# Designs tried in a protein design chat: VHH binders against Protein Ta0236. Part 27

Target 1, 206 residues: Protein Ta0236, of Thermoplasma acidophilum (q9hlj2)
Amino acid sequence: MHDLIMSMAEVDISLDIGTKAVRLARAAASSYLRNEKLPDPPADPIFQEKHGVFTTINTYPGNTLRGCIGFPEPYYPLGEGIIRSSIYAATEDPRFEPMKIDEISHVTFEVSILTQPVEITVNPEDRPKAVHIGRDGLIAVYNGASGLLLPQVATEYRMNPEEFLEALCEKAGLWEGCWKYKKVKISKFQATVFGEKDPEGVVEKR
Short names: E, the ipSAE of ESMFold2; O, the ipSAE of OpenDDE; V2, 0.75 times the mean of E and O plus 0.25 times the DockQ between their complexes.

## First folded at step 23 (VHH; framework vhh_etentamig_d1)

Design da6 (from ca3 with K65Q; at its last look DockQ between E and O 0.70; V2 from the best seeds 0.53)
Fold by ESMFold2, look of step 23:
Structure da6 (fold): chain B 206 residues (1-206), chain A 126 residues (1-126)
Amino acid sequence: as target 1 above (206 residues)
Amino acid sequence: EVQLLESGGGLVQPGGSLRLSCAASGFTFSSHAMSWVRQAPGKGPEWVSGISYDSGYTYYADSVQGRFTISRDNSKNTLYLQMNSLRAEDTAVYYCARTEYRYTDWGTVYKHFDSRGQGTLVTVSS
C-alpha cells in the first residue's frame, strides 16, 4: 500500500464549468475566423487559474481529427489557454489546412483540462505499474529532449503501460527502453475532458 | 511595446567562450518562454535553444547540445546563453526571441516566435 505513489492532483470540474470551457473554445475559433473581437473568458475563478489545456476539433459526423493543439504545462490561465489552443487547433495545426468559416458547423469542439504533472518516482523497472491506461498522460524529459502523449493515445491504440512508455520514448526522440533509465524523468498527468455531442450541441463529460 | 536587447557578442577564437544576455521589457517576462535563434551569413534563421517561463524545461538544437547552456533570471528580466567550445560554424547574429511552444496530441512541439531583438554578432575565427 505504502509502496505506491498515488497522484493527488485530480481536479473535480463540474459539467457547468466544462460547458463554459467548450463554449469558449467554439466562440474563440468562430470569432477568429470571422475577424471579430475574441470572447472574454467566463468569470468563474478556475478560468484565472493556470492549467494545462488542449482543444481538440473533430469532423462531424465522421469524428476524425481536424486539429489538436495545446499547452500541457500550466503556462496560461485556463481561459486564455482555451482561447489560444482553440484558435491554433482550428488554424495553426501544421498537420491540417487552416479552417474556413464554412467548416465551423461541421465540427465538434472538445476541451481537455489537465492536472499538474507529477513525477513518477518509483524504480524505473516499476514505472509501468504506476501508469494507468486511459487515465494518465505521460511526459518524458532527458538532456533537453522531451516527449508527451495524451491519455487517449494509449486507449485509441490499445497500448499496455510498457507499450505506452515505449511510444513516449519514441516521441521524445530517445532510445528504445529509455524509460528504464533512472535519469529519464517521467511525469504523469490526467485530463478532464468535455466535448460537444454534435456541432453546437449539448456538452458532455468524456 | 516589446523590447529585447541582446548583448555580449564579439570576436572569439575557436574553443573559446562567450556569455550572451538579453534584456527584456514591455511585457511580463516571467510569463513567456524564450529562445535563442541565430542567423549565419547568407543562411536562414536557426533555432538554437529554448527555455520555459520558469526554467523547468530547457531545449537545445543538436548542433549545440552539451556546449551551450540557456538560463534566465526572471527577477532581472534577463535571458542568458553561455556558449562554450565555440566553433567557426557558430558564427552568426544571435537573436533573443519570445517563444510559444505548442504541442499536438501526439507530443510534437512547434515553436512560434512572435518577437525578436536586433541581435548580437558572434564571430568565431582564428
Scores: ipSAE 0.511, ipTM 0.778, lowest interface PAE 1.1, mean pLDDT 88
Fold by OpenDDE, look of step 23:
Structure da6 (fold): chain B 206 residues (1-206), chain A 126 residues (1-126)
Amino acid sequence: as target 1 above (206 residues)
Amino acid sequence: EVQLLESGGGLVQPGGSLRLSCAASGFTFSSHAMSWVRQAPGKGPEWVSGISYDSGYTYYADSVQGRFTISRDNSKNTLYLQMNSLRAEDTAVYYCARTEYRYTDWGTVYKHFDSRGQGTLVTVSS
C-alpha cells in the first residue's frame, strides 16, 4: 500500500521559461532548415539543467501532427535537448518527410519538459493504482522493446489507468496485458507542457 | 574528441564466454546512453545491446537476449558486454557506440549512433 503512493517531485516551470523554451524550439528548427547558425539557449539556469524533453510540431490551423521527437531520459541540458528534439522533430521523425522552410510559418511548436522517470515497483497487478491519469506519462521496457506515452495521451483519449497501460503495451509492440508481468519494466514521469496558440503566437501552459 | 576503445575480443569455442570492455573519453560518459554494435564479415552492422546513461534501462537484440549482458561503470568511463553461450553466428567485430535514443510521443524508439570505436574482433569457432 505504501508503494502505491509515490510522490513525484514536480518541476515548477514558469510561463516565462516555457515561452523561452518554445521559442528556442522554433528558432532551432527554423535555423536548421535555413542552414543558419543554431540559436543559443537562454541564460536562465534551468536551461543548463538536465531534463527529459519532447518537441511536438503540429500543422496550423489543421492541428495535425507534423513531427514529435523527445528524450525521456535527461541526456542533455534542457536547452540542448530542446534544440536537438526540435530539429529532429522537424527533419528526422521517420513518420514524416523533412519539413521545408516554408512550412515553419504554418506550424505550431509545443515543448514538454519532463521529470526523471521512476520505476513503478508495486506488484504488477497493482500498477494501475500507481498511475494517475492526466499527470503521469508511462514508459515500458521489455528486452529490446520499449514504448512511451505522454500524460496528455491519456486525457485526450479519456483513458483509465488500465487502458493507459494497455495502450502502452501496444505502443511498445508488446502483448496485451504486458503490464501485468513483473519482467516488463514500467516507469512513470510527469511533464510540463507549453505550446504556441498559433504560429509564433502566444505560448500557453497546457 | 570522442574516443571509444574496445577490448576483450578473441577466439572462443562455441558455448564459451567473453567479456568486452569499452573505455570512453572525450565526453561526459555518465550523460550518454551507450550501445554495442557488431558487424560480421560480409554483413551489415547489427545493433546488439544498449544501456541508458544511469543503467536504468538495458536493451537487447532478440539474437542475443538471455545470453549477453550489458553494463557500465560510470566512475571508470567503461562499458561492458558479458557474452555467454557464444555461437558461431556471434562472430563479428564488436563496436562500442555512443548512442542517442530518440522517442516519439507514442513510444517508438530510434537509435542514433554518433560515434564508435575501432572495434574488437570476436571469433567463435570450434
Scores: ipSAE 0.425, ipTM 0.718, lowest interface PAE 0.6, mean pLDDT 91
ESMFold2 (binder alone), look of step 23: mean pLDDT 80; pTM 0.798

## First folded at step 24 (VHH; framework vhh_etentamig_d1)

Design ea1 (from v6 with Y110I; at its last look DockQ between E and O 0.65; V2 from the best seeds 0.00; counts 0 for: unsure alone 62.6 < 65)
Fold by ESMFold2, look of step 24:
Structure ea1 (fold): chain B 206 residues (1-206), chain A 126 residues (1-126)
Amino acid sequence: as target 1 above (206 residues)
Amino acid sequence: EVQLLESGGGLVQPGGSLRLSCAASGFTFSSYAMSWVRQAPGKGPEWVSGISYDSGYTYYADSVKGRFTISRDNSKNTLYLQMNSLRAEDTAVYYCARTEYRYTDWGTVIKHFDSRGQGTLVTVSS
């Protein structure tokens, strides 16, 4: 009961807003690929508030990563961040070739709206206890190197907190066990995630 | 109409210090990440340091870690680079650049520079 109550209290973005966010992401990528004018963000006030945001594009069927780019810090109002992250996820993710317009009907769009990252300030030995798999994304920063993992990475790969922290070190280009060193800054954030069930289909909260 | 104006360069002896400034206008400075990029004579540009919009994250190239400190004052629309323990190899034209730090879900940071200033020359020599 306690877990259920906490889950309800930690989710403050409506499905209506999430649906508009995902529709905006798809429209932005589609318009860009057609060389058309980009869509305007919805009028709802949240789209003018600065939020960290990621757009994730997955194949359909198959549900494998096709692109994922975002801004964990609130560089832009949410609406602008969605538009930019969607276009970049579709065309400027270095892991994949730029998307062509004919692929749009064979992918699903997902938008992750992020909380402000908060530094994990406990002693390094206790850092795993501060990480909640499935809820927390992680950021590591050390001497000009940085890395980030979204919450779904840990659940997709069935990681425990220590494994997630190790994966973070690897992605930051740091050494094995870097999270045990107090000068490595580690922060966590949460995401409210909305995604299409199938291409252009119903949007659901994840 | 992004405008970036660097200043504070000059001649300095090895081991010395300089502080660079970059005055920004034509955009909401407090909403953008910023970087310093340098270009030594006859070489391509080299990213040196970056800072998030609120100074919450700073980034440094290995070649300058521990010697350079990036900072910003959003109330003055100004970016700074404090350079200590200067070496001959730090000789370059230093540019400030408006930066978009993009992230993949897997921890790759992509640095995109959409504007830069005219630069300020730093010469480190005896």
Scores: ipSAE 0.482, ipTM 0.747, lowest interface PAE 1.3, mean pLDDT 88
Fold by OpenDDE, look of step 24:
Structure ea1 (fold): chain B 206 residues (1-206), chain A 126 residues (1-126)
Amino acid sequence: as target 1 above (206 residues)
Amino acid sequence: EVQLLESGGGLVQPGGSLRLSCAASGFTFSSYAMSWVRQAPGKGPEWVSGISYDSGYTYYADSVKGRFTISRDNSKNTLYLQMNSLRAEDTAVYYCARTEYRYTDWGTVIKHFDSRGQGTLVTVSS
């Protein structure tokens, strides 16, 4: 069995690009729900680059999760990733029924653009030292089990690195302290997040 | 047109081994995750194993963990499944499938198969 070590690339994304990303997400989901032609990605070069991405849909004004789907691995061009993830977030999130078109005006879209996941290759006992709370998202994989936690999860729950790793084990359905085992693959990534303040409203960097 | 061609199936005794291959064409193989799915007689399809586009991640069903190994050679556009310690219950038609792995924010993985081959029959019998 072969596992590749991925290199980290920082993502520096302007608000302009972020705004375009969020608008693309909304447009893609809306078009799909209306059975219309999907939008084309913006012409900006970044949308042709491969990046991991998540699209989050929240109710408005309730601000509750309505759907979230993404691709942590950067195998899609960003534009395509946004189109796909937004449609899937709206219609294929297993936690929710597919959205109806009349819901579009009552939700906000958020797009997380990810860096390439990088395996944490240090001694397992030292993995907590390699995790930066508020910056790093985590992925755990072990023999068909997997879990992913976005960076904001750690901040929202006020977790330290060890607690974050433990939460990752739990989310992956793995045993307590799974992050101490070398065979459990732990990777980290960063996210730049853009989201609407209100439906079709101003987009902010978060 | 996406084409997937499985090979390597056959008759094997319990405890034996087989190596399946899947030749891919009609798409950029190195850009897609791949899976093995099997269907036993009278049963529905069962996901067996998966591998990311760059082999960075591998996944296995509980039923085959420790016995099967998935791998790929992107330079040859080929997917492999090494099957060891075969059991009667492993008898099935095995399909390779181009796979999209979708993730929720909490790590749930959704496997979407957009194409598959014609399959290769694996029979494990005494």
Scores: ipSAE 0.667, ipTM 0.831, lowest interface PAE 0.5, mean pLDDT 92
ESMFold2 (binder alone), look of step 24: mean pLDDT 77; pTM 0.782

Design ea2 (from v6 with Y110T; at its last read DockQ between E and O 0.90; V2 from the best seeds 0.59)
Fold by ESMFold2, look of step 24:
Structure ea2 (fold): chain B 206 residues (1-206), chain A 126 residues (1-126)
Amino acid sequence: as target 1 above (206 residues)
Amino acid sequence: EVQLLESGGGLVQPGGSLRLSCAASGFTFSSYAMSWVRQAPGKGPEWVSGISYDSGYTYYADSVKGRFTISRDNSKNTLYLQMNSLRAEDTAVYYCARTEYRYTDWGTVTKHFDSRGQGTLVTVSS
């Protein structure tokens, strides 16, 4: 499934850049847990450009979610976003206890680099047609509530577009069918994802 | 180093209007989301409104939606809150706050305030 996704135009971020991104994420969390100076971002220009970003941490070898925090809007230069998201995923994800330094060798890091979210402006009944499963992540915003689903969520759970939109409503704390209401703002984005195969091991494009 | 200075508070009658300002210095204002947070006497802080770094998104608590308008001028490093149709329950000290919106892969957004100013008092009374 990943091989098919990599044939899309969104795969233009090199593995070299992706490896640096993942190494930065691990170094940031590790340095933070040791109370050491945080790493500097790589010099490559992309790390100074504003991008949305998520860091995901999974247990190893169990491969279960350990933390996932990010910023879908491009508020920060990518390098700073990676550092912040990694530290938060490790220590400030409210679903999990803060990571201890002895855990760091038992997790893998994954970085998702996002495109600028673009609002889906079609009539609400046509929104499912604007969603490409496996490519698109989604954001919903309504009346101070918001929710987000990364592209891989739909693929992992084998959702069709309507199911993906419905899951988005649930995660935003909204009602069933919220995506059918025009005042619910729905945006889509794409992600290029890189992750460690093993702790500190080879980085691969997902 | 981060400095936020609120102004524009005062005494106003119910139904009146007031515009708050917040002058920011010591950081790159245009890179940060901002919020207004208020605290009524004897109460805990209450988030009122938020705005993204580029004004592309604005957010409002239900209690103020339709009456308050948040805006920013990144060229002047200034955050604003236009308050209309003021009510007695809007009486509070209003703070501007530097804000970080964090998303989980499956959850709703959480709001985190890493700096705030001294506040400006708004009193709504006949």
Scores: ipSAE 0.428, ipTM 0.733, lowest interface PAE 1.5, mean pLDDT 88
Fold by OpenDDE, look of step 24:
Structure ea2 (fold): chain B 206 residues (1-206), chain A 126 residues (1-126)
Amino acid sequence: as target 1 above (206 residues)
Amino acid sequence: EVQLLESGGGLVQPGGSLRLSCAASGFTFSSYAMSWVRQAPGKGPEWVSGISYDSGYTYYADSVKGRFTISRDNSKNTLYLQMNSLRAEDTAVYYCARTEYRYTDWGTVTKHFDSRGQGTLVTVSS
């Protein structure tokens, strides 16, 4: 069995689209919590394109994580991915109890739209050279183990590429230096991130 | 309507091999990750193996690593499980399941099965 190599595609997403994405995320989570009909995705063509996506929910004004679920692989249309990920972030994140409807007004939504993951196929020892801190998110897969780190993780913790890869190994539950082994599949992706400044407030590109 | 039909099960001796197939219909097969799940008599369901929508990723339970191989043919809407070096403890009903993998921002992955077939029985016995 062979692994397919995904091509890198740049994600150039306007603030208008980003705003619609975030609003869709909020609306989907809210509707679900109220047991109402889920919203339809916007009519813009991009929402019918397959993109990886994460929805992040943070408390406001505390700005602490309340939930984050995503699909790094682009098998859902973006609109559907946002609807699903936002609902799951609100109700199915294993780290948190399901949100209550009264929490909706006290959280902010953030949507990360991803490029297709691309396997880093260089010599394992050269993998750090293929990683760009602040731009690239990483995925590690080996047998039944997997881990994912978003691009901002590297910047927040001021990691260099090797440290980022080590952190990835740790998050995947793999051994130290796992990224040096060819059989460990390492992939990278990029994200365009949009988020509310405050609940239902202005959306900004981050 | 989502339909999944497993086949290929049977009686095999320890150390033997079987190849399971799962025919999928009623949905865009190539857009979904798929898994094999098994349930032994008196035991709960056990995830066995998974494969991404494009075969880019494969996953295995520790209990079957090195012995089982999952694959798919999207042109045929078919999922496969090659089982080698079978053991008595592999005896179970094997189900193919349409799978959603959910990720957290820190790499925690949960598997969710929204559909599965009727299963095919694999019996490993001397």
Scores: ipSAE 0.640, ipTM 0.809, lowest interface PAE 0.5, mean pLDDT 92
ESMFold2 (binder alone), look of step 24: mean pLDDT 80; pTM 0.795
ESMFold2, fold request of step 25: ipSAE 0.381, 0.324, 0.392; ipTM 0.722, 0.684, 0.717
ESMFold2 (binder alone), fold request of step 25: mean pLDDT 80, 80, 80; pTM 0.801, 0.802, 0.799
OpenDDE, fold request of step 25: ipSAE 0.584, 0.609, 0.559; ipTM 0.794, 0.798, 0.785
ESMFold2, last read: ipSAE 0.383, 0.353, 0.364; ipTM 0.721, 0.706, 0.689
ESMFold2 (binder alone), last read: mean pLDDT 80, 80, 81; pTM 0.799, 0.797, 0.802
OpenDDE, last read: ipSAE 0.570, 0.594, 0.566; ipTM 0.785, 0.791, 0.786

Design ea3 (from v6 with F113H; at its last look DockQ between E and O 0.85; V2 from the best seeds 0.53)
Fold by ESMFold2, look of step 24:
Structure ea3 (fold): chain B 206 residues (1-206), chain A 126 residues (1-126)
Amino acid sequence: as target 1 above (206 residues)
Amino acid sequence: EVQLLESGGGLVQPGGSLRLSCAASGFTFSSYAMSWVRQAPGKGPEWVSGISYDSGYTYYADSVKGRFTISRDNSKNTLYLQMNSLRAEDTAVYYCARTEYRYTDWGTVYKHHDSRGQGTLVTVSS
């Protein structure tokens, strides 16, 4: 079980950094929709470090999904990832029409900052033991198919680890029990989430 | 000013092999996922294979699994496609593409090709 303990590392990000992240996300989407120069990331070192990131936009006060796009692997420095994910969540999420500037005051922004995904390397039958419900998000990759579940999915749907892995297989478009096959690559990550309480309002850690 | 230059195409017999190369410049190659896309005469583009920025993940279309191998050398800014057991149906112009994999909250993956090269022709014929 040593791999389980080592892989459960937490991301410890201050509310000050989280507030800057959320403000950057809103500024990026807003500037893009106004056809204005995009904001520069904050100077804090974390924004120059590569992190996976998601931006989620919800309607307000209805609190229904309006867009959510991200990059679970740390391809970009965090600041660039926030800017890209925010613009894509607002304007290039295929599930929704591109946002218009009139909508910006009727939505809230949320930023999820991810740890680097780490492959679960235990024997497949032990993979459920390596999954920490409420902390871990999961990625599965096999033969050009992939799926991802954010940590809150397991908590919201009250899943145990095996159920979470099974849901991951379904999202990847793979077969029932795919996680039991060693050639299905499964990785985990953790997230720290910050979001606006109201449009342009107080940012809170979640 | 992204530049992608494919090479290594040619005429080959069925069952033969070719290795394609793609030289990249004008961007930080090691920060981007890459793909091979092909277009056969009279058909639309078909995604063939993809690779993550660090080679940690590789992806293949069903039609090429077990026969093609994608790889990259970040120190040389070069993407490769090793093509074995070639068939007539593999005849196409092969393009190297810079790819962004975007994920939704529910895990759906969208492949966005923001740049591609001029292509290299592969002809598999007796």
Scores: ipSAE 0.463, ipTM 0.754, lowest interface PAE 1.4, mean pLDDT 88
Fold by OpenDDE, look of step 24:
Structure ea3 (fold): chain B 206 residues (1-206), chain A 126 residues (1-126)
Amino acid sequence: as target 1 above (206 residues)
Amino acid sequence: EVQLLESGGGLVQPGGSLRLSCAASGFTFSSYAMSWVRQAPGKGPEWVSGISYDSGYTYYADSVKGRFTISRDNSKNTLYLQMNSLRAEDTAVYYCARTEYRYTDWGTVYKHHDSRGQGTLVTVSS
């Protein structure tokens, strides 16, 4: 029985859409910090579609994390998700103090548009085979504990699928080898990432 | 306007069971995660349980694990909390709350309750 691995249709997101997404993120954060009216999402239909999303803010030119918040579950229209995530990344990331308006010109924005998370339903022992390094992000949930790792985490740390799953267990505050247990729910997702090269500069697909 | 109406609370003996319901209106219920939060007399609010928009994920506080079950019927815009093996310490006003789950890049989940109902009182007393 060929488990039709439903090829999660790679949401082919154009650079134009990506650019609009990043600009929306910047504008939303900026407007919020200035106590101004929030921007409206672009009119493109994709911004009305429900997608998971992350907004990442990095310092420039230092390229250090300044904030990152996201919604892996696709319960918000993309436009709304970007607005919310960017504001939260700027002001409500618990790892950082809220940004000041003066910082806006010294940061870059990155937006990750996610596919819907899909549960990995294979036998637990086969879960590593279902994970594609560099493509798949992972979510683990068990008894109120949860953890998430973005796809780039695996590549940055040069992890194999098993190591990535172990890292996920650790991130979730679960036990070593938790991914081998059927009751631990493991889901995967993909992300298309767009980011500024420099503040308010050219947006590139990453 | 977001409206949440809790029901099902009452007086129950230790070891007893109750089922709470929350009727939601004024928003697309199926698009939001939901939670139960409780507040005991003289105590601060305590998160009890959460459920994702599609029931794909359920979460429980350690204090209620194995005893409480959260569920939802999106066709009825209703959230449920089955409470079994009730204890005196479960005595509280129980609130239904619309919940936003926020994630960091490192997987930490933050729960933000942007709306809640008036609550329903659960009293566990012999």
Scores: ipSAE 0.390, ipTM 0.682, lowest interface PAE 0.7, mean pLDDT 90
ESMFold2 (binder alone), look of step 24: mean pLDDT 79; pTM 0.795

Design ea4 (from v6 with A33S; at its last fold request DockQ between E and O 0.48; V2 from the best seeds 0.00; counts 0 for: pae E 2.2 > 2)
Fold by OpenDDE, fold request of step 25:
Structure ea4 (fold): chain B 206 residues (1-206), chain A 126 residues (1-126)
Amino acid sequence: as target 1 above (206 residues)
Amino acid sequence: EVQLLESGGGLVQPGGSLRLSCAASGFTFSSYSMSWVRQAPGKGPEWVSGISYDSGYTYYADSVKGRFTISRDNSKNTLYLQMNSLRAEDTAVYYCARTEYRYTDWGTVYKHFDSRGQGTLVTVSS
């Protein structure tokens, strides 16, 4: 029985929603830097749903990282997550000094909305085949222990799917080859990314 | 006002076990991630373990992995830390802390503690 790799229902996030998300991120960071009232999330229902989210800020036109903070777990409603992540990306990314208000016009905002984790239900030995490097983040849960790896971890370290799963086991504090154990729950998630082409400019789906 | 009250500390021999509890009030406990942080005499604070709002995720410092288990009961607004195979180096005041876990694009996790209790002393000695 070919366990139908259920194609994870790609959360089809529209460009409209993505645009609103990026605008919210910019507005939140801007308002914070100006010591103004923070914006309210859009009224669209998705912004009230809990989703993992990252906000990335890049310099313009240099396109270098200026800050990136996120919540990979569905910790906050999306709207709140965007507001928080954008502010933190701008002011609380330990790699960078807090942004100044004059920088806001020289950066672009990008928002990554994460899908809900979906359990990989294939036979454990086939789990590597269900993992797409560069696309899938992974979560392992077993007997009170858990670990999470973002998609970029696999790319950064040039991991194959099996190596990625091993790294996940390690991250979760589980034993080597834990991903071969059926009782270890392995889930995957993806990110839909929206970003400005230029400061306050058109938002594109990436 | 956010209130966190730790309990369950005490004197235990090496190899022994303790279970810490943290009673939370003044906020919607089930909406927040929580952590245990400890501070040994003469040392800085050390993050020990964390748990997501719905227990979907648990985190452990390398120093306690395999020995400690964090859990929570949202119906009781209580956080727990089961500590097994205790070592002398586990001696510390243990604090319960409301926590926000922030991630970078590279997966580095930063923990923000916005509130903590008064702590409970755990002493591991022969």
Scores: ipSAE 0.569, ipTM 0.780, lowest interface PAE 0.5, mean pLDDT 91
Fold by ESMFold2, look of step 24:
Structure ea4 (fold): chain B 206 residues (1-206), chain A 126 residues (1-126)
Amino acid sequence: as target 1 above (206 residues)
Amino acid sequence: EVQLLESGGGLVQPGGSLRLSCAASGFTFSSYSMSWVRQAPGKGPEWVSGISYDSGYTYYADSVKGRFTISRDNSKNTLYLQMNSLRAEDTAVYYCARTEYRYTDWGTVYKHFDSRGQGTLVTVSS
């Protein structure tokens, strides 16, 4: 069966597609900051498929976080999601002041293309076994509280699966060990990440 | 053109119940997250409850948890709010709103409302 949902779960993303994604992110933020017409997404079919997506902007050469906003659920076709997430990461991340156009040449853009989140439905004692460090990002939801951690958080901080689940509870504003409670909904997703090596430079798969 | 039409408001005694509806048209309802927002007389808007496009996530303000239930029927393009155990402080105009839930890399969730209806008045009298 070749439905859009199954296609999303099985797509392996080429560097050519990743380069177009990152170029779109930079073009969207740049055009927005200049009050110009936003770019059209590339024509490639994947950009019309619904995917979760994050855009990350880092300073260059300092490589510190400048903004990161995204949509883990596939609300939008990928192209539209990239445009929105890029503009929001540049101008609406509450941790940072809105970017000004003269900053654009001093940052790098990174796009994370997500698989559809899938609920971990095993018994709570087995949840750590269902988490693959470096591959999986996590979402927790309970009684109106939610939290999310991208896959790279676990590897950056050298977490094991149990530590990753504990960090997730903390970010969701839940209690220590929340993942041990069956009514806490935990979902996992994967991300394929592409980013500029330097501003406007070659794009690489991360 | 996006249209959101709230209904089901009215006068109710404390402890009573009401069910609000929001009929949506002019967009693909099943592709958007939705919220209820209320505005009491003389006060600013207050977010009350939210629901993801597929009903997989529901969210509630602390002031309404356990008393209100948000739901949606994507086949009818309709958003609902079941309000139980109503209190005088629930008196407000209730609006439904298209909502964009955004995440940071460290899991902070925040919301942006890009459209809302004209509202329906709920009055809880003592």
Scores: ipSAE 0.397, ipTM 0.707, lowest interface PAE 1.7, mean pLDDT 87
ESMFold2 (binder alone), look of step 24: mean pLDDT 80; pTM 0.794
OpenDDE, look of step 24: ipSAE 0.564; ipTM 0.783
ESMFold2, fold request of step 25: ipSAE 0.347, 0.335, 0.368; ipTM 0.724, 0.716, 0.734
ESMFold2 (binder alone), fold request of step 25: mean pLDDT 80, 80, 80; pTM 0.800, 0.798, 0.804
OpenDDE, fold request of step 25: ipSAE 0.545, 0.517; ipTM 0.772, 0.757

